Miniprotein binders against q53ft3. Designs and how they scored, part 134

Target 1, 195 residues: q53ft3
Amino acid sequence: MFGCLVAGRLVQTAAQQVAEDKFVFDLPDYESINHVVVFMLGTIPFPEGMGGSVYFSYPDSNGMPVWQLLGFVTNGKPSAIFKISGLKSGEGSQHPFGAMNIVRTPSVAQIGISVELLDSMAQQTPVGNAAVSSVDSFTQFTQKMLDNFYNFASSFAVSQAQMTPSPSEMFIPANVVLKWYENFQRRLAQNPLFW
Short names: E, the ipSAE of ESMFold2; O, the ipSAE of OpenDDE; V2, 0.75 times the mean of E and O plus 0.25 times the DockQ between their complexes.

## First folded at step 14 (miniprotein)

Design J18 (at its last fold request DockQ between E and O 0.30; V2 from the best seeds 0.00; counts 0 for: pae E 1.54 > 1.5)
Fold by ESMFold2, fold request of step 15:
Structure J18 (fold): chain B 195 residues (1-195), chain A 83 residues (1-83)
Amino acid sequence: as target 1 above (195 residues)
Amino acid sequence: SPIQEEFEKLMERAEYHFEWAEKYYEFGDKEYALLYFEFAARIFRKAAELAKKNNDPESYKEAIEYAEEAQKYAEEIQKELEK
């Protein structure tokens, strides 16, 4: 059993099971979504030797579903963040979902999870920019990027005693950069998926 | 030939997984790094078996060396996760 989370929305824990091995979550208003989290609830593991291939579907100009492989979840990687903002005009991919997974309106996309053998999953190649590390890894990377920016900007700081007039230049007080850093860090800690 | 084309497709797919495994490891996602190294090893071994059946020892050597390297990384990461 799986969950699906979009920042600012209620978590979905009741997938539509469209086959013994296939599960679907609806994403209304998908054009406003940048990232989705797909995760195992922890109550039912994959059978040994199996895992889940995760797909994103959006309707094309004719209202027909276009499916793209985002990546994988397994017992060893039970949750993952996928970026979907760049996929809303992308190429379709081979997929195990047939007419069973029908998009009902033009503004509704779907996340599909297909339980498959690991050997079959290894034969598939996800879209290159979809998969993102776990929430903790994403937060850690972003924190390091923020630290790097702050340290770089701070290396140019001068005190008022060291300042010379430069009327043709614009200046930003150093505390503005610090306040931005603190605000961004707080927002990231509250919701790592707010992007 | 069709056999050489199949071998090359398997090698490309496995190399793609191997490269992503390295990226995930550098990013700190050991769980995905492990998964992708295991995927790479599976596909490299499939390519090696094809090369062996085709009596192509140079392709066999290439594929099996990559498979063993991917498996070694997967085993090392598995032990890191168990600690």
Scores: ipSAE 0.577, ipTM 0.851, lowest interface PAE 1.5, mean pLDDT 79
Fold by OpenDDE base, look of step 14:
Structure J18 (fold): chain B 195 residues (1-195), chain A 83 residues (1-83)
Amino acid sequence: as target 1 above (195 residues)
Amino acid sequence: SPIQEEFEKLMERAEYHFEWAEKYYEFGDKEYALLYFEFAARIFRKAAELAKKNNDPESYKEAIEYAEEAQKYAEEIQKELEK
């Protein structure tokens, strides 16, 4: 249902479902992370009247997890970028993950998504410093993300003559990826928040 | 009073949403602006209902006016998104 993306890292599309309505991504070496993108995969929408509250967890000075509400994703806002670099210290808030025994290491942060009623989401207040502050920062982050994806995908590019027959696998022509990339770049340039 | 305190908390929360809605709109994130204005409106209405129960017409009026304003902005943004 959800994906998580850090610039320069591979996209995560396999969240750990820790409850029927709760999903968790692990973020190793979180101290090096400035921004995280959380997005819906587009496979399963939120039920009507529901969305996702997005939380970030980091260890406090005592090594205990501190959860903070970053923001939200909904069917109308299926992706969001959050700044987490400024959240490495501070006080936690009430969170839906507190009762869960989630194994973590000090160097690993977590993104938690709680599927909730919009009415319940409205009762919450995200931490202000988790919001992106400038279009430029967002654009730069997105560009890095796109470049990473393109480079990753391109690394697997082979000519037809180099292909090993694998009837069980689907192949995408590299030009399709390139066209997608170019189109995305164009859209990004026109409206950095088109998505 | 406990009711007044609850009212103020609701108003503060709604105002928080409202302010962030404005920021997101200025930033260009209309979808988030819409969401937060909707949240603001929802919470302002809750505050209004609480004021009504507490027989506080002034607080009720204030909350309703803010709710209507938030709703108006939400509707305007929704129209923009549909173009």
Scores: ipSAE 0.640, ipTM 0.879, lowest interface PAE 0.7, mean pLDDT 84
ESMFold2, look of step 14: ipSAE 0.543; ipTM 0.841
ESMFold2 (binder alone), look of step 14: mean pLDDT 90; pTM 0.894
ESMFold2, fold request of step 15: ipSAE 0.410, 0.560; ipTM 0.782, 0.844
ESMFold2 (binder alone), fold request of step 15: mean pLDDT 90, 90, 90; pTM 0.892, 0.896, 0.897
OpenDDE base, fold request of step 15: ipSAE 0.005, 0.511, 0.471; ipTM 0.260, 0.824, 0.809

Design J19 (at its last look DockQ between E and O 0.51; V2 from the best seeds 0.00; counts 0 for: pae E 2.0 > 1.5)
Fold by OpenDDE base, look of step 14:
Structure J19 (fold): chain B 195 residues (1-195), chain A 83 residues (1-83)
Amino acid sequence: as target 1 above (195 residues)
Amino acid sequence: SPIQEEFEKLMERAEYHFEWAERYYEMGDKEYALLYFEFAARIFRKAAELAKKNNDPESYKEAIEYAEEAQKYAEEIQKELEK
């Protein structure tokens, strides 16, 4: 249902479902992370009148998890970028993950998504410093992400002559990836917030 | 009074949403602007209902006016997104 992306890292599409309505991504080495993208995979929309509250968790000075509300994702806003670099020493608030025994290590932060009623979401106030500062920052982040993906994908490119037959595997032509990349770049240039 | 305190908390929350809606709109994030204006409107309406229950017509009027403003902006943004 959800994906999580950090620039320079592989996309995470397999959230740990810790409850019927709660999903968690682990973010190793979170201290090096400035921004996180949370997005819907597009496979399952939110039910009508529902969305997702996105939380960030990091260990406090006592090693206890501190959860902060970053923002929201909805069917109308299926992806969002959050700045987490400035949150590492903040104070936590009430959160839906507090009662859950989630295994944590000091170097691993977590992104939690709670599926909630929009009315309930409206009763919450995200931390202000989690918002991206500008469209330009968003564009730059997205560009870096795209470049990383393209570089990653292209590193596996082989010619047909170089292919080893693997009937159990599906292959995508590199030109398809390139076309996708170019189209995405064009869309991004036209509207940095098109997605 | 406890009711007045609750009213003020609701108003503060709604105002928070409203301000962020404006910021997101200025940043070009119309989808988030829309969402936050909708949130603002919802909470302002809740505040209004509370004021009504408390027989405070002035607070009711204030909250309703803000709710209508937030809703108006939301509707305008929605129209922009549909183009």
Scores: ipSAE 0.665, ipTM 0.888, lowest interface PAE 0.7, mean pLDDT 86
Fold by ESMFold2, look of step 14:
Parts: structure tokens; sequence; C-alpha cells
Structure J19 (fold): chain B 195 residues (1-195), chain A 83 residues (1-83)
């Protein structure tokens, strides 16, 4: 019914069903994860009038689960990207998983999906704006990366007349690409979501 | 009263969803904008039902007008998504 994807990892399509209406994916090494994608596989839609509330759980300092509502998936919004990098030490939210005997290991977080009536989902409020637009966020990141590269590379541009006798061609020093790459990597390492 | 307090809580929750629907629309996420306008409409209607049971026509009118506005936005966005 559901899939869960983290960049650089194999997609998970076999959720642990912990109740008739509740599904869980394990996320080992959760401290390294910044975003997760939750999506419907397309083979089994939600029943009419229902959808899915999506939660993120991580173990606190005592190993107890802390659950936070990330947002929703529905037949009309069948996939969503959730930012979790800022949630790994936050306060928990009201959630439907607290009384369940879910198998836990100390370093593993979980994504929980609770199939609920739309009326019940409407009464919940996600933590901040964890959900991001899958299309606009990718487009926005791509545009910012292209703008960054263009501005950086253009600051080193020289005319062909300054380098060769063919003055109608423009050249940039070869190391501009390397400098841009190094600067971009340092900034990304300092703030993975600077975009 | 407890009933008036519940009404105010429902109105605040629905307004929160309505505002997030507008933000998602401005971000270009029409699917979430639609979902959140529908959520807002549902909660405004719950508030209207509570006001009706409490014989409070001013609160009923306020809640139902907001519900209809949210529903109108949702219907317009639905039409945009079907194109």
Amino acid sequence: as target 1 above (195 residues)
Amino acid sequence: SPIQEEFEKLMERAEYHFEWAERYYEMGDKEYALLYFEFAARIFRKAAELAKKNNDPESYKEAIEYAEEAQKYAEEIQKELEK
C-alpha cells in the first residue's frame, strides 16, 4: 500500500503492519537522514473518506519513542517529501502509536502511517512545515544551484581576446568549476538545507 | 461556557488550516492547498453545527461563511488540477 524512500537508500515497499490501520517503516541510522519520501504504491487506494497521517518517531535519551506528525498522504496527494533533520530532538505530538508494542532498537527511527477518516485527520496539526512541495522544492533547489554556479563561474570569465586571437569566444579559467564545487560542498556540509 | 470554548477552538484550528492552504497554494503545491482547504471547510462546518445546536445564529453564520469560502477555493483548485 505504501512506500518509503530515503536518498541513497533502497526504497522500502514492505511496511510492518502493526494494526489493521497502522503501518511502520524502520529507518536505521536516522541521524544521517534529512528528508524522507512517503508515497502510495498505487495498487491499493485509501477507502472513500479516508487518508493517511504520517508520523516520524525517534528514540529519546531513555530509548523511548518520540512521535511527531509530519503531515498527510491521500488519494489526492499520494506522495510527499518530509524534512526531518530538525525533528530529531524536538517535542512529541499527539499520535495514535503510543500504546502499541512496536519493535524498537535504540538507533532506529520509524515512519508511521495511520489510516484514518479525513474528519479525524483534519483535527490534527503537523509539526511546523515538515512537508515540502515535491515539485517546487526540487525546482527551487535546482534553480538556486544553477544560479549559484552561473554567478560563481561568471566572476572568473575572460574574453577570448585576452587568451587567444579569436575574440568572439569567451573562456573561463578551468579551475572555476573546481572552486565552485569545493565552495558548494563546504556550504552544503555546514547547512544541508541552505537552499 | 464549555460549548463556546469548544467553538472557538474549532474556529482557530480551521483558520490555521486555511492559512496553510493559502501558503501551499503560493508555493505551487496545489494538491496540499486543496487538501488543507478541504480540512478547513470540514472543521468550519463542525463549528457551525455546534453553534446551531447551541442556538447561536451569529456564530453559525460566521462559521458557515468561512466553510463555504474554503470549499469554493478547494473547488477552484480541483478544477485547476483536472486540466
Scores: ipSAE 0.506, ipTM 0.820, lowest interface PAE 1.9, mean pLDDT 77
Fold by ESMFold2-Fast, scan of step 16:
Structure J19 (fold): chain B 195 residues (1-195), chain A 83 residues (1-83)
Amino acid sequence: as target 1 above (195 residues)
Amino acid sequence: SPIQEEFEKLMERAEYHFEWAERYYEMGDKEYALLYFEFAARIFRKAAELAKKNNDPESYKEAIEYAEEAQKYAEEIQKELEK
């Protein structure tokens, strides 16, 4: 039902369903993440009067999860971009994930989505410092990612002598993909707001 | 009074949504601006119902006026999104 995207990483579209109304994405190496995008896949809308509350959690100094409410996704607002780089020392929010028995690896954060009534969502207040952009920003970010990948990959085109001798197939060396990923991550590390 | 404390908490929550709706609108995020104004209106109306049950007409009037203002902004933004 949901997708999660981080710049320089593969998109996640298979959330772990931990309850009938609760979904989780793992974010390994979260200290290197500045922004996350959460979106609906568009296959199934929320039932009337319902939406999704989006939470971020990280392990505190004792290894226990700290959950913060980032915002919402609804049929009228099916995608949102959140800034998480400033949240890692924040106070925990009231959250519906307290009953979950989650074993967490150090440096792995989570995005949680709880399907709730709009009346319930309205009674909650997201953390202010996670708000950054509109749906248009998501489109611009995605286009920039695609352009960056194409430009980098094409700059390392290989001769046919380096490919399997099959005239109908095209191959990209694995190191070209790795170089693109590393270059993108380097730019994000130097300027986290570069998109 | 517990009911007065609950009223104040609802008003603060609705005001938080109202202020964030304005910020989202200024950021160009009209979809979130609409959602948050609708949330503000909903919680202001809940506060008004609480004031009515508490026989507090001044608080009731205040909450209803803010609810109507939030609803007006939500309707204006919805019209912007339709064109």
Scores: ipSAE 0.588, ipTM 0.861, lowest interface PAE 1.7, mean pLDDT 78
ESMFold2 (binder alone), look of step 14: mean pLDDT 90; pTM 0.899
ESMFold2, look of step 17: ipSAE 0.496; ipTM 0.822
ESMFold2 (binder alone), look of step 17: mean pLDDT 90; pTM 0.896
OpenDDE base, look of step 17: ipSAE 0.662; ipTM 0.886

Design J2 (at its last look DockQ between E and O 0.01; V2 from the best seeds 0.00; counts 0 for: pae O 8.9 > 1.5, placed apart)
Fold by OpenDDE base, look of step 14:
Structure J2 (fold): chain B 195 residues (1-195), chain A 83 residues (1-83)
Amino acid sequence: as target 1 above (195 residues)
Amino acid sequence: SPIQEEFEELMERAEYHFEWAEKYYELGDKEYALLYFEFAARIFRKAAELAKKNNDPESYKEAIEYAEEAQKYAEEIQKELEK
């Protein structure tokens, strides 16, 4: 149902379901993370009248998890970008994950998604600095994500002479990926919210 | 030279992934460690090929050595995951 993306890291599409209505992603080495994208995979929508409250947790000085509400995802807003770098020293808030026995390590933070009623979500107040408020921050994050993808894809590029015949596989020319990348960058520069 | 700059860029990118592989391994995430070591190895090999084309045997050797190291770690982790 959900995906989690950190620039420079592999996308996570398998959340741990810790309850019927609660999903968790682990974020190793969270101190190096500035932004995280939470998104719906598009396979299963939220039930009517429901959405997802997105929480971030990090261990405090005592090793206890501190949870903070980042924001929301809904069928109408199936993705969101959150800045978590400034939250690492924040105060805890009420959260639906407090009673959950989730194994944690000191270097691993978590993204929690709680499926909740939209009306209930509307009464909650996210931490003020969690939402990406600046176009510049959004652009920078997107650029890093794109660079990561391009690097990943290009790492598999081989010449025709190096190709092993595999009739069952489809191949994409590297220049196609490059052209896509250049076009995407151009569009992003023109309008960071074009997509 | 542009070729040298490209070589260094590839090396830096590969090193970045290598370092992340090590971090993931230390964190106990062997699957991620494996993938990032493999990724590093691929990029190091590309750097090596570039060095070869540029007739730079020293850079070639360096890149190949790092590629082999990354590949070795990947293989070791893969064996661990298969147990």
Scores: ipSAE 0.013, ipTM 0.259, lowest interface PAE 8.9, mean pLDDT 79
Fold by ESMFold2, look of step 14:
Structure J2 (fold): chain B 195 residues (1-195), chain A 83 residues (1-83)
Amino acid sequence: as target 1 above (195 residues)
Amino acid sequence: SPIQEEFEELMERAEYHFEWAEKYYELGDKEYALLYFEFAARIFRKAAELAKKNNDPESYKEAIEYAEEAQKYAEEIQKELEK
């Protein structure tokens, strides 16, 4: 349902589902991360009247999780970039993950997404200026990440004549990735805020 | 009183969302601007209902006027996004 992307790293599309309505991505070596992109994969939209509250969690100096509301994703805003470089010593906020039994490692932060009613989301206040809204910087950052993903995926492309039988693996035709890339790039160029 | 404190907290939260909606709009993030105006309108209406239950027509009028303003901006931005 969700993807999570950090510049210079592989995109994550397999969130850990920790409850029916809660999803988590691990961010190892989180201290080197300045921005994270959270987005909907486009396969399953939110139900009507619902959206996603996006949280960032890191271990504090005592090793206890500190959760902060970064912002939101919805069907009308299906992806957003969040700045986390200034949050790694911030104060926690109210959040829905507190009692969940989630696997934690000292050097690993987490992105949590909680599917909630829009009415409930409206009552929440994100920390500071976590969601990045500089259109020029956003466009350049997103293009760089998009190019990196496409170039990486393309580096594994083989023709059908070059394929070795591998029945235990799933494959995606290269033209699907190219079509996605071209569509996303076109929409970004026409409206940097379409997502 | 506790009811007046709750009303003031709701108004401050709604104003925070309204302020950020305006900032997102100025920065060109119309989708977040729309979302935050809608959030502000919801919270202003919650504050208005509290004022109505507390028989405070001046506070009710203030909250409802802000809710309607936020909703109007949301509707205008929605029309812009449909193009």
Scores: ipSAE 0.453, ipTM 0.797, lowest interface PAE 2.2, mean pLDDT 80
ESMFold2 (binder alone), look of step 14: mean pLDDT 90; pTM 0.890

Design J20 (at its last look DockQ between E and O 0.66; V2 from the best seeds 0.00; counts 0 for: pae O 3.2 > 1.5)
Fold by ESMFold2, look of step 14:
Structure J20 (fold): chain B 195 residues (1-195), chain A 83 residues (1-83)
Amino acid sequence: as target 1 above (195 residues)
Amino acid sequence: SPIQEEFEELMRRAEYHFEWAERYYELGDKEYALLYFEFAARIFRKAAELAKKNNDPESYKEAIEYAEEAQKYAEEIQKELEK
């Protein structure tokens, strides 16, 4: 349902579903991360009248989790960038993940997504310093994400001579990825907020 | 009074959403601007219902006027996104 992307790292598309309406992604070495992108994969939309509250969590000095509301994703806003560099020492707030017995390794933070009614989301206040504060930062982050994705996908490129049949597996031609990259990069240069 | 404090908290929360909606709009994030104006309108209307229950017509009028302003912005942005 969801994806999570950090510049310089592999995209995560396999969230841990810890409840019917709750999903988490691990962020190892979280102290080196400045921004994360949370996005909907497009396969399963939110039910009508619902959306996702997005949280950032990290262990405090005594190992207890600290959760902060970053913001929201909805069918009308399916992708958002959050700045987490200023949040790594913040104070926790009320959150829906406390009922879960989520085990967390020290030095690993989490992105949590809770599917909720829009009315419930409206009653919440995200931390203001999670918002992207300038177009330049957004553009820089987006370009790094594009380069990371392209480099990752292209590292798996093989010729037909190198392939063996795998009928249960789907493949895409490498030129499709290149064309997407070139088109996205051109569109980003024209309007950094087109996506 | 605890009822007046609740009303003021709802108004502050709605104003917070309204201000972020304006900021997102000026940054060009129309999708978030729409979402946050809609959230502001919802909370202003909740504040208005509290004022009505408390027989406070001045607070009711204030909250409703803000809710209608937020809703107006949301409707304009929705039209822009549908184009």
Scores: ipSAE 0.472, ipTM 0.809, lowest interface PAE 2.1, mean pLDDT 80
Fold by OpenDDE base, look of step 14:
Structure J20 (fold): chain B 195 residues (1-195), chain A 83 residues (1-83)
Amino acid sequence: as target 1 above (195 residues)
Amino acid sequence: SPIQEEFEELMRRAEYHFEWAERYYELGDKEYALLYFEFAARIFRKAAELAKKNNDPESYKEAIEYAEEAQKYAEEIQKELEK
């Protein structure tokens, strides 16, 4: 139902379902993370009148988990970018994950998504510095992600002369990836929210 | 009074959402702007109902006016998103 993306890391599409209405992603080495993208996979929409409250959990000075509301995702807003780097010293708020014994390590933060009624979500106040909705920030994030992918993919590029025959393996020409990249960049420049 | 405190808290929450809606709109995130205006409208209406129950017509009027404003912005954004 949900995905979680950190720039330079693999996308997470397998949230741990800790309750019928609650999903958790683990974020190892969270101190190096500035932004996280939470998005719906598009396979299962929220039920009518419902959305997702997105929470971030980090250990406090006592090692206890502190949960903070980052924001929301809904059928109408199926993805959002949150800045988490500035939240590490904040105070916790009321959260739906407090009663859950979620195994946690000090170096691992968590993104929690609670499926809730929109009316209930309306009564909540996200932390003010978490939401990143600027087009520029999104563009920069996406660009970094794309660059990471391109660099990764290109590192495996070989010429025909360098190829080892492997009849069972499929190959994609590097220029195809490049063209895709260029097209994506163009689309992103035209409309950062084209997806 | 406890009712007045509750009313004020609702108004503060609604105002928070309203302000963020405006910010998101300025940032070009119309979907989030829409969402937060809707949230604001809902909470303002809740505040209005509370004021009504408390026989406070002035507070009721204030909350309703803000609710209508938030709803108006939400509707306008919705129309923009449909183009």
Scores: ipSAE 0.046, ipTM 0.519, lowest interface PAE 3.2, mean pLDDT 80
ESMFold2 (binder alone), look of step 14: mean pLDDT 90; pTM 0.897

Design J21 (at its last look DockQ between E and O 0.01; V2 from the best seeds 0.00; counts 0 for: pae O 12.1 > 1.5, placed apart)
Fold by ESMFold2, look of step 14:
Structure J21 (fold): chain B 195 residues (1-195), chain A 83 residues (1-83)
Amino acid sequence: as target 1 above (195 residues)
Amino acid sequence: SPIQEEFEKMMERAEYHFEWAEKYYELGDKEYALLYFEFAARIFRQAAELAKKNNDPESYKEAIEYAEEAQKYAEEIQKELEK
């Protein structure tokens, strides 16, 4: 349902589902990461009236997770870029990831996505220092890359009537991510500014 | 009173979202600006409903006016995104 991207790393598209409505990505060597990108793969939208609250977790000096609300993704905002470099010394916030707070090695953080009602999401206030300007070249490139992926993957979307089971869900072929990555890399190699 | 305190907290939260909607618009993230104006409108309407059930027409009117303003900004941004 979700992807997670860090500059210079391969995209992660296999979130760990820790509950029916909660998904997690591991971020090894998180201290070297300044931005993370969270996006929908384009084939399974949120149910009507729902969206995703996105959290960042890092281990404190005792190895215990500190969680911060970064922001949201929705069907109308299917991708978002968050700055996390300033958050690694920030204060934790209330979060829905109770028992999944597994003690981790000091170099591994997590991105958590909680699928919630839009009304519940409206009651939450993200940390302000995670906001990113779209004027920055990194942000522009990353957003265009995600838009390209979303459009590419969505062009392969099928309704449940075209497959079984679950008629209310959409699916994509298994190799869509690889095809997208290969096409994007080829274009980038030909023109690093093609975006 | 506890109900007036709840109303004030709802208005404060909605105003916070409204201000972030404006910030995201200035940062060039129109999709987030739209989302946050819609969140603000939702909370302002919830505050208005609380005021209505508490027989407080002044608070109701205030909350509805803010909700309509947030909704107007959301509609304008939606039009910009559809171009």
Scores: ipSAE 0.444, ipTM 0.796, lowest interface PAE 2.3, mean pLDDT 79
Fold by OpenDDE base, look of step 14:
Structure J21 (fold): chain B 195 residues (1-195), chain A 83 residues (1-83)
Amino acid sequence: as target 1 above (195 residues)
Amino acid sequence: SPIQEEFEKMMERAEYHFEWAEKYYELGDKEYALLYFEFAARIFRQAAELAKKNNDPESYKEAIEYAEEAQKYAEEIQKELEK
């Protein structure tokens, strides 16, 4: 249902489902992370009237998780970029993951997504510094994200001669990905917030 | 040369996947670890073929050795997942 992307890192498409309505991504070496993208995979939409509250967790000095609300994703806003670098010294807030026994290591942070009612989400206040502060920063991050995705996708490219017959698998021509990339870059240049 | 540059890019990409495979394994995400070791192995093999075309036996050997290592880890994880 969800994906998580850090610029320069591989995309994560398999969240750990820790509850019926709660999903978690692990972010190793989180101290080096400035921004994360949380997005819907497009396979399963939110139920009507529901969305996802996105939380960030890092261990405090005692090794206890500190959770903060970053923002939201919805069917209408299926992706969001969050700045987490400034949150590493923030204060904890109320969160739906507090009762969860999630194994953590000191160098691993977590992104938690809680599926909630839109009305409930509207009453919540994300941390102020979680939003990307400037269009320039947003653009730079998006470009890095795109490059990462393109590099990732292209790494799976094989020639027809290299293909192993697999009737159950669907293949996407590499040129399709390239065209998408070029088109996305063009649109991004025109309007960094087009998506 | 352009071929050599492409070889190096492929090696870097394969190494990147290899490193992340290790990270995912450490995190206990064996499925992702498996996937990325397999990708690393594949790209290393592709790099090896490029080296072969470039008549660079040393680069070929290096790429093959890394491919074999990645493949070995993938196979080990596959066995773990099947238990």
Scores: ipSAE 0.000, ipTM 0.210, lowest interface PAE 12.1, mean pLDDT 78
ESMFold2 (binder alone), look of step 14: mean pLDDT 90; pTM 0.890

